# Ledger of designs, part 4: VH-VL binders against CheF taxis protein family member MJ1615

Target 1, 255 residues: CheF taxis protein family member MJ1615, of Methanocaldococcus jannaschii (q59010)
Amino acid sequence: MIDKSSEIARFSGKGILITPKTLEKPLLKWEKLEIILYKDKIVFEFVDKTIEVGVEDIEDVGAELPKKVIDIAKSTLEDITYHSSIIIKSKEFGNVMVGFAPETSIYGKAPIDNFLRKLFYILLNKKEVKILYNAGENSENTKWENGFLTFIKKRIKDGLVTKIEYRLVVEILDNEDSKIYDIFSNIKDVEIEEKDVDGEIEPVLKILQVKDGKDIISYLYTKDKKVRLFILRYMVILLDYKYIGILRYLQETVE

## First folded at step 15 (VH-VL; from q4 with heavy chain R101K T104S)

Design t8
Fold by OpenDDE, look of step 17:
Structure t8 (fold): chain C 255 residues (1-255), chain A 123 residues (1-123), chain B 106 residues (1-106)
Amino acid sequence: as target 1 above (255 residues)
Amino acid sequence: QVQLVQSGAEVKKPGESLKVSCKASGYTFTGYYMHWVRQAPGQGLEWMGIINPSGGKTYYAQKFQGRVTMTRDTSTSTVYMELSSLRSEDTAVYYCARGLKEDSYGLYYFDYWGQGTLVTVSS
Amino acid sequence: SYVLTQPSSVSVAPGQTATISCGGHNIGTKSVHWYQQRPGQSPVLVIYEDSERPSGIPERFSGSNSGNTATLTISGTQAMDEADYYCQVWESYTYVFGGGTKLTVL
């Protein structure tokens, strides 16, 4: 996609800008918010202000809203049953959290998830990773393979229509053939473990899957800590692995 | 196999209320949203509102807020739409239409439609 | 409010290609759906998500969406295709229909 100016996704609803200063205010108000996602930037259009940052300035996705914000919403009867957040580094405001919620809860989390699917695509697609696939208990002789994260299409027929779901996988290019590792399905456990990666001890994701009744352990490494975070957020928010291993510590995510 | 069967035509007077039913069959009733769309004679389609699979939540077009009520009965797989304070302008064919399945795919269209119910409002 | 604009009518000879437009501000960023309504009948979904065909819809029906215009194309138009056609989008938690286009097969 050459046109950096093309809109990729839009979220329409309500939002709140959360800064240290705004948290000191007695009343935080949710206002109309449009979030527009582009290939290279994300734009938050509030009623009286617009915040634009590069995709690289996104620091977190799905972090829990401050308790104060939740309490205020409850007291004012603001329906934020379903909400999420994006933390950004803004030139004007510094590190800020944007909380957002649908205008109505009629669709549940769907409006949020639909937008976040596109956001995670932008954040994770084609990111370089290393993988030890099916390393078993005696992984001493297993070599790290170089690959990248990619999203594959899964078609699901539902009556008259076909739904398309995008699933995150690891793709390895070996000569003219591509190998795909589906390491984000049927997950039983996820942990962080220290392993030797090319002569350096690094934190890696240990992913336990169940395939055909057997346990399979794979390790995933990325140099970028933000990418690792986004992978974890993706697992929690879009794959609903909220209570598995290390992911349980990220429960303060999108609800 | 999916079928939406609506109640029969009605004649109403101004100020009265109408209540149209839509019985669903051939699929898991509690898995899908339901919509109501009306069409005045010789006019286009107008969306009225949506009810979620459980029936616990509704959202109505602004034009009908305060005057429309949508409900559903799981035991009979039936959705209802009530419109009060009828006017001559409410003369229309009313359709129930199946919406998206309760999931995160965000498919915001109507795949199945009822046969329609003609409601005539006349003095 | 978001508005979809369709031509009131389109005429085509049998076997020819019919094109029905649906105009809307930045409609290319939205998912457009199309419905066929024959006289005295209920609407039928013929295109969803810009270009997807439901099961049972003939291949001669196709859709595209870019910029400010979505397009329904019917190749090899047949007499049975004579109907009203409506485009539809989701906007601001509401469902918006175009005004409809009457397709006449001459």
Scores: ipSAE 0.732, ipTM 0.871, lowest interface PAE 0.8, mean pLDDT 92
Fold by OpenDDE, fold request of step 20:
Structure t8 (fold): chain C 255 residues (1-255), chain A 123 residues (1-123), chain B 106 residues (1-106)
Amino acid sequence: as target 1 above (255 residues)
Amino acid sequence: QVQLVQSGAEVKKPGESLKVSCKASGYTFTGYYMHWVRQAPGQGLEWMGIINPSGGKTYYAQKFQGRVTMTRDTSTSTVYMELSSLRSEDTAVYYCARGLKEDSYGLYYFDYWGQGTLVTVSS
Amino acid sequence: SYVLTQPSSVSVAPGQTATISCGGHNIGTKSVHWYQQRPGQSPVLVIYEDSERPSGIPERFSGSNSGNTATLTISGTQAMDEADYYCQVWESYTYVFGGGTKLTVL
């Protein structure tokens, strides 16, 4: 278990604090920003202010920046070709959006993605879910299984080196053999559908995959709406499923 | 096999400029970042800067800002590094080093290095 | 500026295990890479991403990274392993090298 007080990740670059009030300020600008991620909190260090919130107060990741914020960057010739955002609930500032971008665009989105990978790990790892795996037309006997989200290491060979990626999966709790469902790969479609979950009608993620040339439909339920959102954001941002099903509406703006 | 072949040793005077070339072969040139790293005699490695695969973007270490220029010629698969206003302290072996094809995964290391180019700056 | 600290030198007898440390603030949260540089030669990547070995690098080379210290370990050290070793990280959009460690095989 990671020490809650230990730094997990850091993003260095530029950022902008976005509230209705700040948007009205003529001096609003992109400024130097350090984002520090811990197991239990996230810290935004601007030049003259610091915002600290618990990870539970993270409301969204990768939401589109307001046009005005983009225009500000353009007007000041600030390169924010690659950018993202984190929405937080702050005691001091209320609900705020922090837009952030790398210091330079030369590395592309890598600095953002690297940070967000760790952020999503914190947000999604070990979250409890229910899953109907491979619930096709003939799956009348398929029952909801209890599990949790976890990340597994994937190795991709690339010449001299092997790239290491962590992939989100569902691990089943009641299985002696630790059954894992990889439902976040080869995704063809993602939708939200109402389904009976333990006697109640609940919105669930419908994930259509293509495996071995066959379509596989799985349903994923989480009690926490934010977790559902973060899963979707994860799919869009880190798995690059920007234009699939409902994910198209969650696309991060990249100029 | 991947090869980075650099230009030969040079002797320069203070105030002059050096320009070192690095010819790449054995891989898709346009797919990888390129870096320059130097090493003064008996000293450690010092990163100078990076140029992206297209050659359209560069980022230099603060120490070399204003003096260093990195360029890339896709037609010849060659990267260049020019350092101006040379000083005796610029005496070093200069290396080109290949970055990675994609940095989206946070891969920030050098997998292949040129043979190095010794540049001596002396009065 | 981010600083990586290495011992200036390490000595080991042939066949013994050499350990080279690389210290840095919260370096365990970063990816550490290691380069070998033999006298008169160019650096060679020997470890990347803390513990991964490039193709062609002997298995006797291993790496770890935790807390404030990354470590390069060479088991069964051979004469050919005598070289300078550099750790490297990415920080603040720059590439930072340690000062290097001269490994002598006695």
Scores: ipSAE 0.707, ipTM 0.863, lowest interface PAE 0.9, mean pLDDT 92
Fold by ESMFold2, last read:
Structure t8 (fold): chain C 255 residues (1-255), chain A 123 residues (1-123), chain B 106 residues (1-106)
Amino acid sequence: as target 1 above (255 residues)
Amino acid sequence: QVQLVQSGAEVKKPGESLKVSCKASGYTFTGYYMHWVRQAPGQGLEWMGIINPSGGKTYYAQKFQGRVTMTRDTSTSTVYMELSSLRSEDTAVYYCARGLKEDSYGLYYFDYWGQGTLVTVSS
Amino acid sequence: SYVLTQPSSVSVAPGQTATISCGGHNIGTKSVHWYQQRPGQSPVLVIYEDSERPSGIPERFSGSNSGNTATLTISGTQAMDEADYYCQVWESYTYVFGGGTKLTVL
């Protein structure tokens, strides 16, 4: 009788609503923003406007902010040293970008990344994929394995304490036991390639890893092209793979 | 052998300012955050603010905004906290505490604490 | 404005299990850290990231965090565990402590 849906994550800070129309107006500014993530929806609370969409209406995460928006922060002395964005499909306006930044940069990118980890969990966890693991350039073994994306816990020693990380992997389940492919570590190249997937030519991710001095070439297929985009964004934003293969084009920022 | 050594106890009058120092040793000073936390007699812990010794950027708890100033001297590996317009309610033990710094993960806890500095504000 | 609620005191006999709660809205979505403070001493980190122990903390200390409650558990409680215990989170760019719990070991 009562909706027991609860908030999964919240980002508090500064935000800016970006549409073609707002970019043309002279008094666009950064303002207080709360972003609230639920299992099935995301809510953007600006000072005098609230925008709510289903998670299926999230179109992109971490796209570069327009230069005009960066310049507005400089002219108003707003510190947006660390910032990110979410693009949503709005019924009222079509695709809309929400830029956001923490209240202070003293904590680095951690406030953004902590929120985005929860968001990427919602966008990627349990999504179905097909994989050719360690298939090489010629893919002589062409058997695709069915699996899904999942997150596993890793413990990393750091002095007196242990850092807990959740890492994206591909899990294959059969009658014997589950198998884990850690395809998102030690990546040296990422490209998109056309490949036969169960009788249809489809775009797939070609991922080169170098592990223990050996090249491992794998291919990852997702049915939903947005899931493919979110995988690429995850690699750039949270795994810091910024300057390899096609990932270079997802940041378009001068170092 | 991380050590945080604070300046000695002080007695102040209302309206004055206090300034406590915290000298760090045994680690790379600019590689970690420094925090100030106070504890009134018989009371709990209260966070006052954070400084990044690299560059000196600060962020203060709202309660102390306008009264607190945190600074550092990288040549002596020392952080300072100044609290102005003192009141009797500012009587407390003042602690410096080290926070871990990580680029992407929030490590939002204190792994080492100074010995504390008692500041008494009385007429 | 975010509030953490702890009981003011907990009393246990030596060898019993002590349980100290820390209540907060949606605290299960946050990382909870615990500090021990013996009389006249500085706080010491005993649990971080909900359930991890720093090097040198006895294994009888454990933690959990779910829903609206985080819990510090001390099994086989010893007289030396008598102290004040504080939970702490990071919320909205600030560090928030619970009010503290005095653990008395008979």
Scores: ipSAE 0.675, ipTM 0.856, lowest interface PAE 1.6, mean pLDDT 89

Design t8
Fold by OpenDDE, fold request of step 20:
Structure t8 (fold): chain C 255 residues (1-255), chain A 123 residues (1-123), chain B 106 residues (1-106)
Amino acid sequence: as target 1 above (255 residues)
Amino acid sequence: QVQLVQSGAEVKKPGESLKVSCKASGYTFTGYYMHWVRQAPGQGLEWMGIINPSGGKTYYAQKFQGRVTMTRDTSTSTVYMELSSLRSEDTAVYYCARGLKEDSYGLYYFDYWGQGTLVTVSS
Amino acid sequence: SYVLTQPSSVSVAPGQTATISCGGHNIGTKSVHWYQQRPGQSPVLVIYEDSERPSGIPERFSGSNSGNTATLTISGTQAMDEADYYCQVWESYTYVFGGGTKLTVL
């Protein structure tokens, strides 16, 4: 790429490049890895190779590592208690999975989560969606609203300090007054359901929330199935809903 | 209120070891990381290492690898830092500093500090 | 190794605004924290996460971070603000301090 964009985030630690071919090789090992995130691309710097792909070529985040890769870490006494993965479509290597883990486990998952928060921001921010909010109670009169995913700043007081967290929400586009739906909090269940979206039957996310003791059902539609996947991954990885509904099948591998 | 009280000043000779203690109170001891930071006379702050809330894991600055040992005793809410093979350059005020219980949001700072322990290494 | 660069000293008259810089490569992508150390005392956290103030820190203390420079600003500087100030970041699983800046209130 000719134009170098500014670095947004960096993950430093160890990693492993996983392809069907590499899995068959006995010399596969965890190596030093730098992951650098830009607005338009992500770069994986290994010791002997560099992989650069566009953000649009990210296919998955947080997929489970193959057992063989975990076994390799054990055999070499590599501490990968905390790890994650990014699947990318590379021109050079095809579809590959990059597993990565912190240099040390002393900080837990924090180094991973901090990086992934920024990654999900890049992947999800301003993505267009349609939403049926609170459809369970008002199903007859509820219409699809056009909106977009956005992150809002949340302040959480904790003793001497205030923690700053960014939370994913849906912002509605057509209202004179900014309307925000917080559909990613207090989640009780997440499913995929077929719904009529503007005359077409489409798969949509069904999100069941509990607010003030009441159940609220919302439906979220995205044209891009990858965005849907990333939303689910976000819920699992960063919101810790790993055992709810369909999310139980998307949980990360933690040793 | 959170308090970190360190052991008193020490005088050591080259080749000896120092062990400084830091007693914590006013909070859940096992819920927070602890750090050691030193400051040579007239110099800046230098991070030495970190010990996790459980005490089961440590991570040291490369400069001190092999010479520093951090431990913690839950029963007494005390953290220890031992530095071996002392040199004149190790003359400094040593501080314990509390980290945070969670670093999920990039919380990599020190919110409370001990009063410091002066260790003088001289022949 | 990652290096944070601070001016060795800054002088201000009482009531004026003091500005202390902390330079680092792409420091704007990091969270910067600031500590105040008065003579003979332990460091005190005065700014965390670029611009947040701990409880008890006066509002005259503020922070910003962008590009390659983080800045600590003290408005309406008082005599009691005379101290050494250190910036700090997390890098490569270690904690890195700047060299410190001596703030003198004239």
Scores: ipSAE 0.776, ipTM 0.892, lowest interface PAE 0.8, mean pLDDT 92
Fold by OpenDDE, last read:
Structure t8 (fold): chain C 255 residues (1-255), chain A 123 residues (1-123), chain B 106 residues (1-106)
Amino acid sequence: as target 1 above (255 residues)
Amino acid sequence: QVQLVQSGAEVKKPGESLKVSCKASGYTFTGYYMHWVRQAPGQGLEWMGIINPSGGKTYYAQKFQGRVTMTRDTSTSTVYMELSSLRSEDTAVYYCARGLKEDSYGLYYFDYWGQGTLVTVSS
Amino acid sequence: SYVLTQPSSVSVAPGQTATISCGGHNIGTKSVHWYQQRPGQSPVLVIYEDSERPSGIPERFSGSNSGNTATLTISGTQAMDEADYYCQVWESYTYVFGGGTKLTVL
């Protein structure tokens, strides 16, 4: 008996399956879609088709949809004002893009964001990273610290209720006390830069923050380039950073 | 303090329409969703629909599709719910309920409620 | 359609703990909210997001949600807690209420 993972999140709405072959078909259309997220897999349930792949098969999140797909929505009067996408690369299905949109736009992007928050949690939580925190441009003696990505709770009072936000941070691996670097807030600029990481030249994220009127530069290394991409997508989609450094090239399409 | 004040009780006949108002105060009216929920005598709560902050979009429960209309007037901070083709089964207390300003985190609940409006549909 | 199931009634003695269940398929993956409604009054939010308390709600109110069951717990139940309680979720762009539970304080 296969131990089935419990469902973590579900997105309900409309979607479109995009492959090189389907993109050439005139009958491509938006249809009912359920996206079910588990710890180890993601399932796309269309009306007459189901795609199940491992989480490791996810290649991108929030990529722009092809113009043709947008035009199809317009021609069929499908409201996809708010939409996103997941790109899958698997042995079984090849390269697949799934575009998805809420059933109604009345809630704005919230249904998408709520699902993607869970997805990014699965994709990013506990991923190992190296960090140079507050290194500055000419810091000679800053050493890479080993850590991992994690999400922390931030409570914000608002009237009767307290809103709970989960914030992505870097937690340093330390045997004594937990040290946390909040490098995904008050971001002024994000770039990719090559740096020496343990004797190898590697591309790393350069994050410029402004805190208390001071500039703070941090570098973040991820061994897996997909993790780096997911971090960038997270910044754009869930932190709503627009036109900041390299993020200007990763903007999610609205309408 | 947030207040939702609804219009008074009404008596209607089958086939007629009802229109209940909900005047909001104590907060930025245009920043929040508004909902209508009804409760038949001795029964539970039933969600009817939602109207967005601008009033430009609505979404109704399937049961009421084609029969319910929700509107809002920014100038008076008032939300309206109209239900047509009334039936005896539509006898209920109708509530307006405020949704939350920011719904990015899945905040799909009602934090403030009106006092309710009893509508009786009888021949 | 998604259905939430509550017991019709629960009875407790003053000072005892009351537990009200709300059953739903994979409800643990959803956010559950609870409302209190006293006779002749409007509903009042008492728990949101499974276990959070709004300002003004006594600490004796708590909530949990896992698997197929959400639970509202009232410790040290008082006479004033006698009311109908409703659980609520969001599903498929619809707001769904449970059938309600009448809590009687003996």
Scores: ipSAE 0.736, ipTM 0.874, lowest interface PAE 0.8, mean pLDDT 92
Fold by ESMFold2, fold request of step 20:
Structure t8 (fold): chain C 255 residues (1-255), chain A 123 residues (1-123), chain B 106 residues (1-106)
Amino acid sequence: as target 1 above (255 residues)
Amino acid sequence: QVQLVQSGAEVKKPGESLKVSCKASGYTFTGYYMHWVRQAPGQGLEWMGIINPSGGKTYYAQKFQGRVTMTRDTSTSTVYMELSSLRSEDTAVYYCARGLKEDSYGLYYFDYWGQGTLVTVSS
Amino acid sequence: SYVLTQPSSVSVAPGQTATISCGGHNIGTKSVHWYQQRPGQSPVLVIYEDSERPSGIPERFSGSNSGNTATLTISGTQAMDEADYYCQVWESYTYVFGGGTKLTVL
């Protein structure tokens, strides 16, 4: 009876399983849901069904819910003011979306974001990247640096207490003192462009930061396009970068 | 200086209702949550529920569901807690406590407490 | 129905280090907060987010949290530290307190 993996995070609330088949059911409804995150897997516990997949089978986070699902919440007077979604690739059901919302909206989006912060840590931490930091529009910096995504603690004083935030950064793989590039703060624009990455033309993120009136243009390459998607979702969901560049097409809700 | 001042002690009979007030000052009233926590004589702390003074939305501990009502008056910066169908087990000191409000981060602790209100339920 | 377990009492001599435990299933994945309640007084926050001190709390108060146990540590214990101490977490939209620990300084 030894536990093979330790629970990292848990979300308790309301959920809805969304497949083409479930969208046709007359009794489709929001129901009790527990989402349990482990280092290597994620488990969705509905009232009568449990779905378990490896974290490598998570396909998206924060995709917009179908209108029918929103309408079901309205017609049953279910409060889903704050909601999100996870898309998974399941052996049993194929691609499925799990919509979820907190039991009450009184805490705002904090219950969702606290859980998603742990999920994005699993999805992004230690992922390998290549970066051209502050390379400018004309690519004056011609050498890609090898690094990885990591999270650092930031302390922010708030009255009698200090608030602890974790910020995604790029750490450089170097034989000397390691370098940290804080490329996910003060973002003004994000686009996808094609660039030569060590001899191959690849899609990369172009990130414009503005600090003290100074433009900083950097390029970030990820080999896995899902990692690139998760970076963009992280920017929209947890960093609140909305309606800038390509992020306008990744909104959690559209009115 | 943050200040939470509660109404005075009360004596009640079983079956009656209690209503305790908590007047806040020294901060933006609608910018923080307010909670109610009670403590029976010689016992520990027990959370009863939360109110968002902005809009008045509430959430109650299951044990008190159906008996507790929390309200607020933004014009006087005051929250109220009412507990109905009182029993002798409801004898306690009732505290209001302030909680930090953050939409994206859960700051789930109490930074300031009222002085407490003793409510005695006896026949 | 999440439960936090504390010892009912802890005794230390003045100047010694007191440790107060708070047990809970996977408590290491939760943020633990600690309150001090002196006799006849309201609780006051002494540790938040496992190990952080509010402004005005002496440096001798510290906290840790891992696995199934969170710990409040008071070094150089003084007579004014005699009080009840409660741990607290947020779980499933509710606030849960431990049963409290009476610290006696003899």
Scores: ipSAE 0.642, ipTM 0.847, lowest interface PAE 2.0, mean pLDDT 89

